# VHH binders against Fibroin light chain (FIBL): the designs that were tried, part 6

Target 1, 244 residues: Fibroin light chain (FIBL), of Bombyx mori (Silk moth) (p21828)
Amino acid sequence: SVTINQYSDNEIPRDIDDGKASSVISRAWDYVDDTDKSIAILNVQEILKDMASQGDYASQASAVAQTAGIIAHLSAGIPGDACAAANVINSYTDGVRSGNFAGFRQSLGPFFGHVGQNLNLINQLVINPGQLRYSVGPALGCAGGGRIYDFEAAWDAILASSDSSFLNEEYCIVKRLYNSRNSQSNNIAAYITAHLLPPVAQVFHQSAGSITDLLRGVGNGNDATGLVANAQRYIAQAASQVHV

## First folded at step 23 (VHH)

Design t2 (from z5 with T57P)
Fold by OpenDDE, look of step 24:
Structure t2 (fold): chain B 244 residues (1-244), chain A 120 residues (1-120)
Amino acid sequence: as target 1 above (244 residues)
Amino acid sequence: QVQLQESGGGLVQAGGSLRLSCAASGFTFSSNTMGWYRQAPGKEREFVAFIYSGGYPYYADSVKGRFTISRDNAKNTVYLQMNSLKPEDTAVYYCAKWPNTEQGSAFDYWGQGTQVTVSS
């Protein structure tokens, strides 16, 4: 059995030391060498830290969930493709245009499979960071490696779903990542974009507490295997409740 | 190297049951998300189910309530219990391993597949 931590829908659990979600995020980012970060990624990091410092749960949840995913991707030495993310994005925008979300729903399985798997990478940063540094992502399995998708239409939907000023800033930075000539940056752009799709964002909203616990555990340098499992549970449960 | 071997497929009547197994090797099974895809004749391969390393499942709408995915880490095996089978479930079923890094293709590895045929 896995211990499930439940948190208020009004606040992300605060760090024990300084009482701020932003501190938890900051510690997690310390596991990623700055030399492995582009300027755009550094900007995303700062935006997410600021977002985590906000008083509303939605901002905190989004910041924590994005942080976890991005850190997992940055932990890989050689990037693969972003086909699952691209498929989720394209199928969603097609759904918005056509009114048929069957394709989108079908794309969620592959995508969230990756989301949960990537949480293991975060834990591996503590257990065996050396192996991650030289790890290789999967080979190209889709057109453009998943780095070309309906970017503008996706972000139109994302920006329409929230009045957060941080999303406007994030759009500019993620667009830079999308248009970069760096595969890792492109993949991260795909991840962030997929993450922020309204029905996907809701899944992360519901699982943010468990992800926060995971990041806290990692930040403290502890084996977080149990916390990974807990986060996976919440993600699976929330993903199963997606209705479009 | 990663190896996945499916078994348990066969011919079954509508309403019947089958249990698929996938033996895995060449990686740390207990820390990997595993799952199943299927491909019917003339159709694209479609997602069926996955199970996280923590043991939590997720199902496609088409199989929810009828299929159950499970895993035995001691045996490095993932299972798919298929109940209330329908003719539309006829397909080659593939065991899948999710990649450890990027959100690449649907999965980084899969087996040769096992044929499931459901007669009306």
Scores: ipSAE 0.874, ipTM 0.942, lowest interface PAE 0.5, mean pLDDT 88
Fold by OpenDDE, last read:
Structure t2 (fold): chain B 244 residues (1-244), chain A 120 residues (1-120)
Amino acid sequence: as target 1 above (244 residues)
Amino acid sequence: QVQLQESGGGLVQAGGSLRLSCAASGFTFSSNTMGWYRQAPGKEREFVAFIYSGGYPYYADSVKGRFTISRDNAKNTVYLQMNSLKPEDTAVYYCAKWPNTEQGSAFDYWGQGTQVTVSS
């Protein structure tokens, strides 16, 4: 027989907090030592905290999703690559130019597979941080490590998708990350960029609640294995609804 | 060492069904996203499906509604039930492991593949 692990929201304990996204991500960020953060990443952190403090759900969702993605990639002691992110970015911008998004849609599977997989890293920061200290981040081994992609075109699309001033601010700092000579920074730039692609952002918008729960659990120092599974569930569901 | 061994491929007529299996070892299977890719002759390898560690699937548009990915963590096995097969489904199917931070498993891994041939 085939056994599939299923979790329900009723089976996952919910931590009690002030219910604010800003508080949740703030606590989550505390699990990443500031010495492991470049100045640019610290700036991103502050931007995301500000976003999470906004009254609109879209800003909160974006902040939470980005936070989760970034923390996941900061969890490993040795940076991996951003191949999946780069591929989804390039295929999207190609779609925008050509009107054919078949390649983009094809890239979503690999990308979200990584997204969900990497959520485990966030949990590992709590339950077994020692194992991550010298670990190598996830990598596909593509040319350039996924750190060179259609950056400007992607952000043109991202900035066109929203009037949020935060995106302008993010653009500036992410561009610095993109152009940096630091692999971790480059990876973070790719991940942020990928997360903010309009169709991808929509997926995270729809799954933000579960991601918030995950970050809450992590922030409180709890084993979030079940919360990871739950987040994976909603991400998969939302991803299956992408229409481009 | 990561090992992925596919099985279950074969020749089937259009409209038929096959069930692929992938036996995995050399890593913590229960916490790893698993999936399937395929490569048709003269074409690039393409994504087919993945399933998260928690057992939640995602499918490529081309196979959605026809294929079902599942997993048995107790057996370290991932499956691909393929129904309503079409000639365009003809390909070598590869089991895939998504990267993690375990030693020696930072990269994606694929098995040797299993041939699926769908005749008209």
Scores: ipSAE 0.907, ipTM 0.956, lowest interface PAE 0.5, mean pLDDT 91
Fold by ESMFold2, fold request of step 26:
Structure t2 (fold): chain B 244 residues (1-244), chain A 120 residues (1-120)
Amino acid sequence: as target 1 above (244 residues)
Amino acid sequence: QVQLQESGGGLVQAGGSLRLSCAASGFTFSSNTMGWYRQAPGKEREFVAFIYSGGYPYYADSVKGRFTISRDNAKNTVYLQMNSLKPEDTAVYYCAKWPNTEQGSAFDYWGQGTQVTVSS
């Protein structure tokens, strides 16, 4: 019999398609009409496709996670808010300044509950796009609708955590989204920024394989209900292990 | 419209247990993330736990290992089993629904609350 190699308990998941994540992302983006994408969003899409084309897991995982978050926020016809993202960003930057991350750790539950809930919207692009077009995006309600957060402090921490040249280019483009008067652009800026906070990025790094499966399912036109549940499982497990 | 009704609160000695229930209606419960928050007098409302529709839970640090969140999608009910209770757990506990595209968000996220009091 042939020896079958198996993953160890601590191995990085192999669910990312060894340099093929760009194809998965590209097909998932096809469910968002180009008329719904601003120039800045198109530039983010290009950066994420380039990151997904790198041969390393970390670049692919980051591109997959950000793509899922952006598509979820573009899915409803009327924008919701970014209050969960703004709260986690401000709690994190407060923690960096004070050395006390208790507030940040408290913000993770609301944030990951929201992120995991929003994965259902990605599936709805395939199975119920007409209803979704008439929907209002999720909103928690807060001052400024999620526009009020320390963008520069967050990006200082993001850029300090990585040598990636893609993050420097992404910073410039996301800053244009942040400064836009368009509420959907502002929401996307907040969610990209929150996804890239170093402890949050580690959750998505660990769940990227399951998120890739979800994006592949929706990109191929498949009902992805079970894939949403599986991505939620990985997110909950990884979020439970966050250390700061 | 969304309705969330908590029950099961009360007075308990330190080290004791309580089980909270939340009956939900007015939305598609089986596809929604549900959870619990709590608010002690003079403090900010704080996150306790959530559970995804598929049954995958997440806990705040302060309750991890002592509390268990669960759900029964057939009964549209979320539970919070609270063990090894401490005086610090004294609060009003609120059932919560995460936001969805079926919004009534400013009006429908929280139940009425149920009081939990843990005595020394």
Scores: ipSAE 0.817, ipTM 0.909, lowest interface PAE 0.7, mean pLDDT 84
Fold by ESMFold2, fold request of step 26:
Structure t2 (fold): chain B 244 residues (1-244), chain A 120 residues (1-120)
Amino acid sequence: as target 1 above (244 residues)
Amino acid sequence: QVQLQESGGGLVQAGGSLRLSCAASGFTFSSNTMGWYRQAPGKEREFVAFIYSGGYPYYADSVKGRFTISRDNAKNTVYLQMNSLKPEDTAVYYCAKWPNTEQGSAFDYWGQGTQVTVSS
């Protein structure tokens, strides 16, 4: 009922900068330094910085992609919801249980449309930081705001796909975010969980170079509209190649 | 107020083509992901396609290779070119705007819809 999926070096579509992912991530986090963060969110930040310091592409790619998503969610002053993430999580776990991934395939469009939309928020931290301070984050509007989903089945699949000690530690922290009464924490838990679903993680594995370029451009204080578009291009291309 | 107005629906024979348009207003169209959903009789609304603000599209499996989504940022319009139409494409097609930090209620995410009917 649980598919074992190991990520291999042969899956890398483009290079990420050697040894520079940690610096890129660290500078990107400075743009949300004034955001109220729970202890659990700070612990995720530390795990991702440590992952970005590893020598292997997979760890760096995962750290970069998760950092971009979390920064986008922290950019608005009032949290949105996790509905797109919850839908892809539940559709995936239903697919693992049943062997029928048609629902999961259908959930990818709304989810990746949302992911690429959120990359625009990262650029807005440079262009219009004051505008975001009192804004409400993106919300699809679904029952429960997408904060209740099949968390344990999703993480069973995630952990079965890799022997990474970072994933075991991340599971413990994300579980605290999931069980929190804070909606921002719940939203971040959902997006981390959705990002790490094996077929979704493969999309970010392939697009991590372009996401790194975006975070570097934002860190330099430049309007990164072209870098957002390039990251969107890689995400759309990789998502079109997802197979289950 | 976000407003999405679809047009271009109608009756076509199987194998035919149709082009849908969606005029958008009340938000910054050029920075927003746009797309299409559809709802067939007795079925839930399903995703058809999106196009990122940068012009990069993504398609549901059922329409890939037959439908093309595009946008004209100067006209604040998104299009859906539908080729090789099949009876199972019969549905009400809804233009959709992905949520952003400055959007309203869920009602403001979709238009009124336009009927597409594909006869055998």
Scores: ipSAE 0.805, ipTM 0.909, lowest interface PAE 0.8, mean pLDDT 84
Fold by OpenDDE, fold request of step 26:
Structure t2 (fold): chain B 244 residues (1-244), chain A 120 residues (1-120)
Amino acid sequence: as target 1 above (244 residues)
Amino acid sequence: QVQLQESGGGLVQAGGSLRLSCAASGFTFSSNTMGWYRQAPGKEREFVAFIYSGGYPYYADSVKGRFTISRDNAKNTVYLQMNSLKPEDTAVYYCAKWPNTEQGSAFDYWGQGTQVTVSS
């Protein structure tokens, strides 16, 4: 027999908060000790909090989605690799140059597989934070660990997609992360860059609500397994709608 | 120690069907994204499909509408139902585990693979 294991909407925990995205991400960031954050990461945190405080949904969505991914990456005591992120970045920039996005589309599977898995990782912050303290992050063993990619071309495309001043600020900070001699910082740079690629950003935009719910649940200290499943649902759906 | 064992491959005519299975052990199966890759002769390994821990699938464009990925958490098994097979589907199919934070499972893992051959 074959069983498809899905969580029902009725299994999604309900949490009470002030309804503000900024509050949600602030609580989420509290799961990462400031001593485990570089100055640049702290700057990113502040930028994202500012974004979440904006009145427009796009800013809030971006801030929430980025926050979730970054927290997932920071949750591991030992940094892993950013291969999937690097691959999606390079394949996208190649697509922009060549007009052929077949490679980019192919790279989306591995990437979003990790995105969904990272949501499980976030939930582990509640379920078993001690396990994460000494854990190793995702590793694929690709060249350079996914820390070297077409950074400038990617951000050219990202910055061309929006006039948001926050992207300019992020560019400056992420560039510092990219050029740093710290693997964790490099991985974060790769993730943020991948996250902000226009077609990827759209996926996160569409799934931001469910990610917010997840972060809310985590922030409240509750097992958010059902919320993870729900977020995975929306991400999978949105990812399937990418048409580049 | 993570273990992935694929089965169900074989020779099939174009338009036929196969069902691949992957038995997993050595990690918390129910909390992991599982999936399939394939590698055709002379080509790079390519993504085929994944299924989130929540049971939601995602497919490569090349197999969308023809392949179905599913999982049985009670059996620690992920499946790939392949319908309407084409010669271009000929490849070694690998079961894949996305990394998690469990001890010994920080890396992506693949099994030994199972050969799928589709004749015209």
Scores: ipSAE 0.879, ipTM 0.940, lowest interface PAE 0.4, mean pLDDT 89

Design t2 (from z5 with T57P)
Fold by ESMFold2, look of step 24:
Structure t2 (fold): chain B 244 residues (1-244), chain A 120 residues (1-120)
Amino acid sequence: as target 1 above (244 residues)
Amino acid sequence: QVQLQESGGGLVQAGGSLRLSCAASGFTFSSNTMGWYRQAPGKEREFVAFIYSGGYPYYADSVKGRFTISRDNAKNTVYLQMNSLKPEDTAVYYCAKWPNTEQGSAFDYWGQGTQVTVSS
């Protein structure tokens, strides 16, 4: 007789619909000093907590991924730049206009390299809490430090891909960050925008369970080195499968 | 001080293989994402591959299936095995470090580069 063995060669995203994403996000945000948050950033934090309280996986995944990215940028003592985010935004919007996404495909490596490295920075909040004030944020160097990208074209694509009322409100808040004279605000605007581009959001949709595990470990005060590696695995796997 | 030193470049026939190495020092290598970029004459520097601290790689479309990135954390070294080389792979290859918690200068994120030339 013949038997067909079931095996999984694909990772199934973790179901976070158990309602715990909001508390995970709330505990992770506690590691960032309130003095490092502008009023606009506090408003983003509030809307992400509300999104994480929804009963659907997509809202929870989006909230978790954006939270991880923002916390990483706020934790550095010396601001980095948003060049990887700006490059992926511009490459995507150029692809939408031209129908040629080769540039966007090429931009994903540098961007996800930074995303995964930033997960290590989040773990450092637990194991070296005082030392991050001397750290340098991620930087690649480019014109304008990542402030030069087609913000409106990117958000047109984001809003066209979703029925979420939270995204409409988030657009208004993120636009204030984009127009700020504060470089950290500009960086956060670029990273939020990049995280929400439809093909990028799909990577985070597929990796959100592992990112949630990481944020839970960090939020509970645990060294999360193994959880960082696991989230990096899911991100690399999902990014390798991006469709445009 | 962050130092990245590439080696292993050279001249090779199309269809051949070459292995690049990058020796790293001055930072906590085992916690850092490492990668490779390349730059052909007259072109912008382009991403080739990265490997996360946990050993999980990602490749540019142009090299996927032909190149393999790996790391040895005990030796503070990242490698790029390049198989089925094509003339289009001719470039200076740069080792790259993603930013970390250590202080650095503008020159500490890139190696000096190693020339790879593929002829047929």
Scores: ipSAE 0.776, ipTM 0.889, lowest interface PAE 0.9, mean pLDDT 81
Fold by ESMFold2, last read:
Structure t2 (fold): chain B 244 residues (1-244), chain A 120 residues (1-120)
Amino acid sequence: as target 1 above (244 residues)
Amino acid sequence: QVQLQESGGGLVQAGGSLRLSCAASGFTFSSNTMGWYRQAPGKEREFVAFIYSGGYPYYADSVKGRFTISRDNAKNTVYLQMNSLKPEDTAVYYCAKWPNTEQGSAFDYWGQGTQVTVSS
């Protein structure tokens, strides 16, 4: 449960930091409120808030990790690309299809290097918000910007790994992002899909505590430089443990 | 303008060691993930290692336990210590900078490379 406190009739209510994952992500979202989001992005935000409100760690961890990734992609004024995500998605689905995950193993370095770099963008919302407004988001550069990949094969694998009602609902919404004519929506679809690939999701499951601390710091308006570094530490450690 | 200049390559016997250096300029090095890729003739460019700004590394399977990536933020330099070298490590090694909002195009993320040749 979230408790709302209002001190003025004219003030837009802000969720109170009650230490729970749902308030943490809600307060972090405030830093990208000025980005006009598609209905599909707003629906993802609501699913993630609901997941963060569950009592189990796995739901909370997933909500926190996905929120961090989405906020990073919303932070720059001009979208980057989805190339790192598309590569890891295609490499994973090729592995599922062939039984050979060597390509997937090779794709994890570029992907997690990018993920950890993007955590710094979240801190920039506090440190340099005006500069982010006029910036171009990170781009690796690849054909098509990484917006075409094995979306359905990836989601077949994601849904097969869990019977969670949240994943089924999320699939429908992420498919709308994937099919959008908006490049920022496409990028978000790719990064959500990549985050939820079962071996990748395990990295975030292990890293979620540190990512929660980062989002809490940002949501409270704090310079989170040390929290970014700590989240990067956990991600590097967890990524080194991935087995397929 | 982002510049990455690799050095330290050369010819070495199998089982030997080399240390590569990459001098970086034109961006805020201390806030960027850095790393190494390699490309052998006729093969695709292959990820080797990255290191986060705080010094936390990650390695490709093929080099884990043999290679060590490190960085010196005061000198804007990233290193790759390569031990127990094998002929299969023969490649051009590229220093890499991960994309950021202030660092330009994807093409500017790579150095010119340094040749490492491992003989039997």
Scores: ipSAE 0.785, ipTM 0.902, lowest interface PAE 1.0, mean pLDDT 85
Fold by OpenDDE, last read:
Structure t2 (fold): chain B 244 residues (1-244), chain A 120 residues (1-120)
Amino acid sequence: as target 1 above (244 residues)
Amino acid sequence: QVQLQESGGGLVQAGGSLRLSCAASGFTFSSNTMGWYRQAPGKEREFVAFIYSGGYPYYADSVKGRFTISRDNAKNTVYLQMNSLKPEDTAVYYCAKWPNTEQGSAFDYWGQGTQVTVSS
């Protein structure tokens, strides 16, 4: 069983940034040139903007968190591997099947380590974009570069966890990304899938405010080093509270 | 060239303490997530802890409450304070650098490791 710490109704913010989540996301996406986006990625962008425009905090939080991660991945000149994401996904689906989530829990550290590290890339879009243009993602040596994993089983679990219509839309587009012959798209698919795993989603839900602040800072063209640190703080704290 | 050098390992009795150090060079230490892994004989390498560039830690369940990860950016060093050691903590401990999408960070980097042996 997975224990998810649910916020009480009184503890859940009504919205992110007084309903400006969509604006924050839009500004963040502007740092990624559309020519560097596949059609599928553009579709994801639109889905996330729509999610951010919803009235519920959960949708806004998910949209903001996904946006941050995707932008970080898109900032790389050459895509690397997505091993940490793949491992989280596979270990989770194994946990669901076996009832043993020990492997999944072990995979969380490496994964969130990468998540937090990648937040620096978002800031680098502002302070040193030239360096990112020629950056190379990590080569981690896992099977398929982390682009082959238990996709369908993962999404079965994801879709079972929420009645949000946006998840159905995301499933369709992420499936296309997963099956594409583009490594960047595959990596993004892995990230989104990992993000939406219920225990992982909870972490991002709890850290969404700080991630929003980060994206806002970046959107304003400011050095967001301190905001990165703050987001890292909340991610680490939230991750430490996950029980499966 | 990225270099990670672990030190501080040794033999200790159950309930004892050790402090591991990892000296890092060849990259911007202050902007990188650092951490520790360990590998026991006949077992797979397992995650122990990481610490973000901002100084925020995360621990594996097996070491939570007993181990403390910290860093000194001025010295390019990451530490692992290990208290209340158990025989099951016996392993080679590896310092780790999380990769980024920046040039020069294309791999997970490991040191040579330092042996920690906890006797019952």
Scores: ipSAE 0.885, ipTM 0.940, lowest interface PAE 0.5, mean pLDDT 90
Fold by OpenDDE, fold request of step 26:
Structure t2 (fold): chain B 244 residues (1-244), chain A 120 residues (1-120)
Amino acid sequence: as target 1 above (244 residues)
Amino acid sequence: QVQLQESGGGLVQAGGSLRLSCAASGFTFSSNTMGWYRQAPGKEREFVAFIYSGGYPYYADSVKGRFTISRDNAKNTVYLQMNSLKPEDTAVYYCAKWPNTEQGSAFDYWGQGTQVTVSS
């Protein structure tokens, strides 16, 4: 049995940033030039903006969290590998099949370590964008560079966890990213997939407010070091409450 | 060049304590997630703990409540306070830096490791 600490209805905020989540993420996306985005990535961007424009907190939270991670991955001039994402995905699907989530639990540390580090990268978009432009992502040495994983099984679980129509749209687009011959696109697919795993999604749901604040700060062109720390706080706290 | 150097390992009896240190250089320490892995003989390397640049920790289930990770940005050092040690904690402990956008970076940068042996 998977136990996820979920906020009660009374504890869930009504909205993010007084309904301005869409504006916040839109400004964040502007840090990535459209010419550096594949059509599929642009589609993801639009889906997330649309999600952020919804009236429910869950949609807004998901959109904000995904945006942050994707922007971080797009910040590097040359993409690296997505091993942490692939590992958390595969270990989760194995857990679903076997009933043993020990491997999944073990994969959470490396993954969320990466997530928190990516928040620093987002801040670097403001502090030193030139350095990121010419940066090379990490070589991680995992099978397929983290671009081959149990995609369909993962998304079966993801789609089963929510009735949101946006997830269906994301599935179609992310599948294209997954099957593309572009490493950056593959990495984005891996991240989105990992993000949307039910236990992982819950962590981001709980930290969405702080992530929004971070994106707002970045969007304003301000050094967001303090906001990064705050987001890291909530992510670490939420991650520590995952039970599977 | 990224450099990580672990210290503080040794032999300790079950129930004892050790404090590991990792001196880091070659990167902006204050803006990087740092952590620890360990590898026991015949086993795969496993995650132990990380601490975000903001100073917030996360622990593996196996060490939660017993280990404490901390950092001193002024000294470019990350620490692992290990209490209530068990024989199962016997391993080579590695300091880790989570990847950034540095060219040629691996998933994690590793130090040379420090041996921790917990006797029954």
Scores: ipSAE 0.881, ipTM 0.937, lowest interface PAE 0.4, mean pLDDT 89
Fold by ESMFold2, look of step 23:
Structure t2 (fold): chain B 244 residues (1-244), chain A 120 residues (1-120)
Amino acid sequence: as target 1 above (244 residues)
Amino acid sequence: QVQLQESGGGLVQAGGSLRLSCAASGFTFSSNTMGWYRQAPGKEREFVAFIYSGGYPYYADSVKGRFTISRDNAKNTVYLQMNSLKPEDTAVYYCAKWPNTEQGSAFDYWGQGTQVTVSS
């Protein structure tokens, strides 16, 4: 089905296992503290802080990648949509059911293009916050805004890939976001779910060090244009090596 | 207003090459992910390639190794160099801007398209 290739040391993430991922995440969240957040979003924030405090790389990488995506979605004054995430979710679950992952492979380009654009948006929190106040968040456009997808099949695959108690807790909270009548909550549910799909999660596993550097730069108030470019490089390299 | 204008399409024999250009305006080009999609007659529009603001590219499986996407931030232009063209590459090629926080409709994120026809 899905093949994950080993990467050379020159292609792997740097600086993720410093034991400080939780502090980086906490500082980055400060840039969206002024946004109105549901209790469910606050619960996700707490789970991600707990994951970042674990001693293992996989937990830290997952927490960093999810935090970056959520911050990007909270940064614009008007919510976008979940279409890129929903497409990759449905394409993946269709592939699992049918054994044909051609649709999933086609969905990766639009999705990772979106992910990399969201990294630019995170930098805008520091350098152009006034522009974000009047802006609509990222939107590809599709029927229902990407809030209709096979949530349960996706989470079956996510939970089957790991014994993590954090994922079980996260499933419950993300299901509440998915079932919400609030579009911001629905968008965040879709992006968390997409980020955690096993082949997608491996891309973020490879790129987490560069994403951590970006969040550190933004959290400290620095213009992070060069850090965005570096994270984009790691993401595209890892995504290009995912085969199914 | 976001504007994307493609050029460089035409008729090419199989095995040949063609270079597409996309002139962009109305947004901060240097901070935006840009890319290409294509649509063959009777088919849905499909992803071809993107290039991040930092200059790193990503390709669909069907074009990997044959197509090269690049950008020139000084000219606000994205290019698609298409080598080893096949009849199945025949399509209208659309320049695309990835969504961001800038104002616009979904149609403002696409160009008008340029026809590429590859004969056997």
Scores: ipSAE 0.706, ipTM 0.874, lowest interface PAE 1.3, mean pLDDT 83

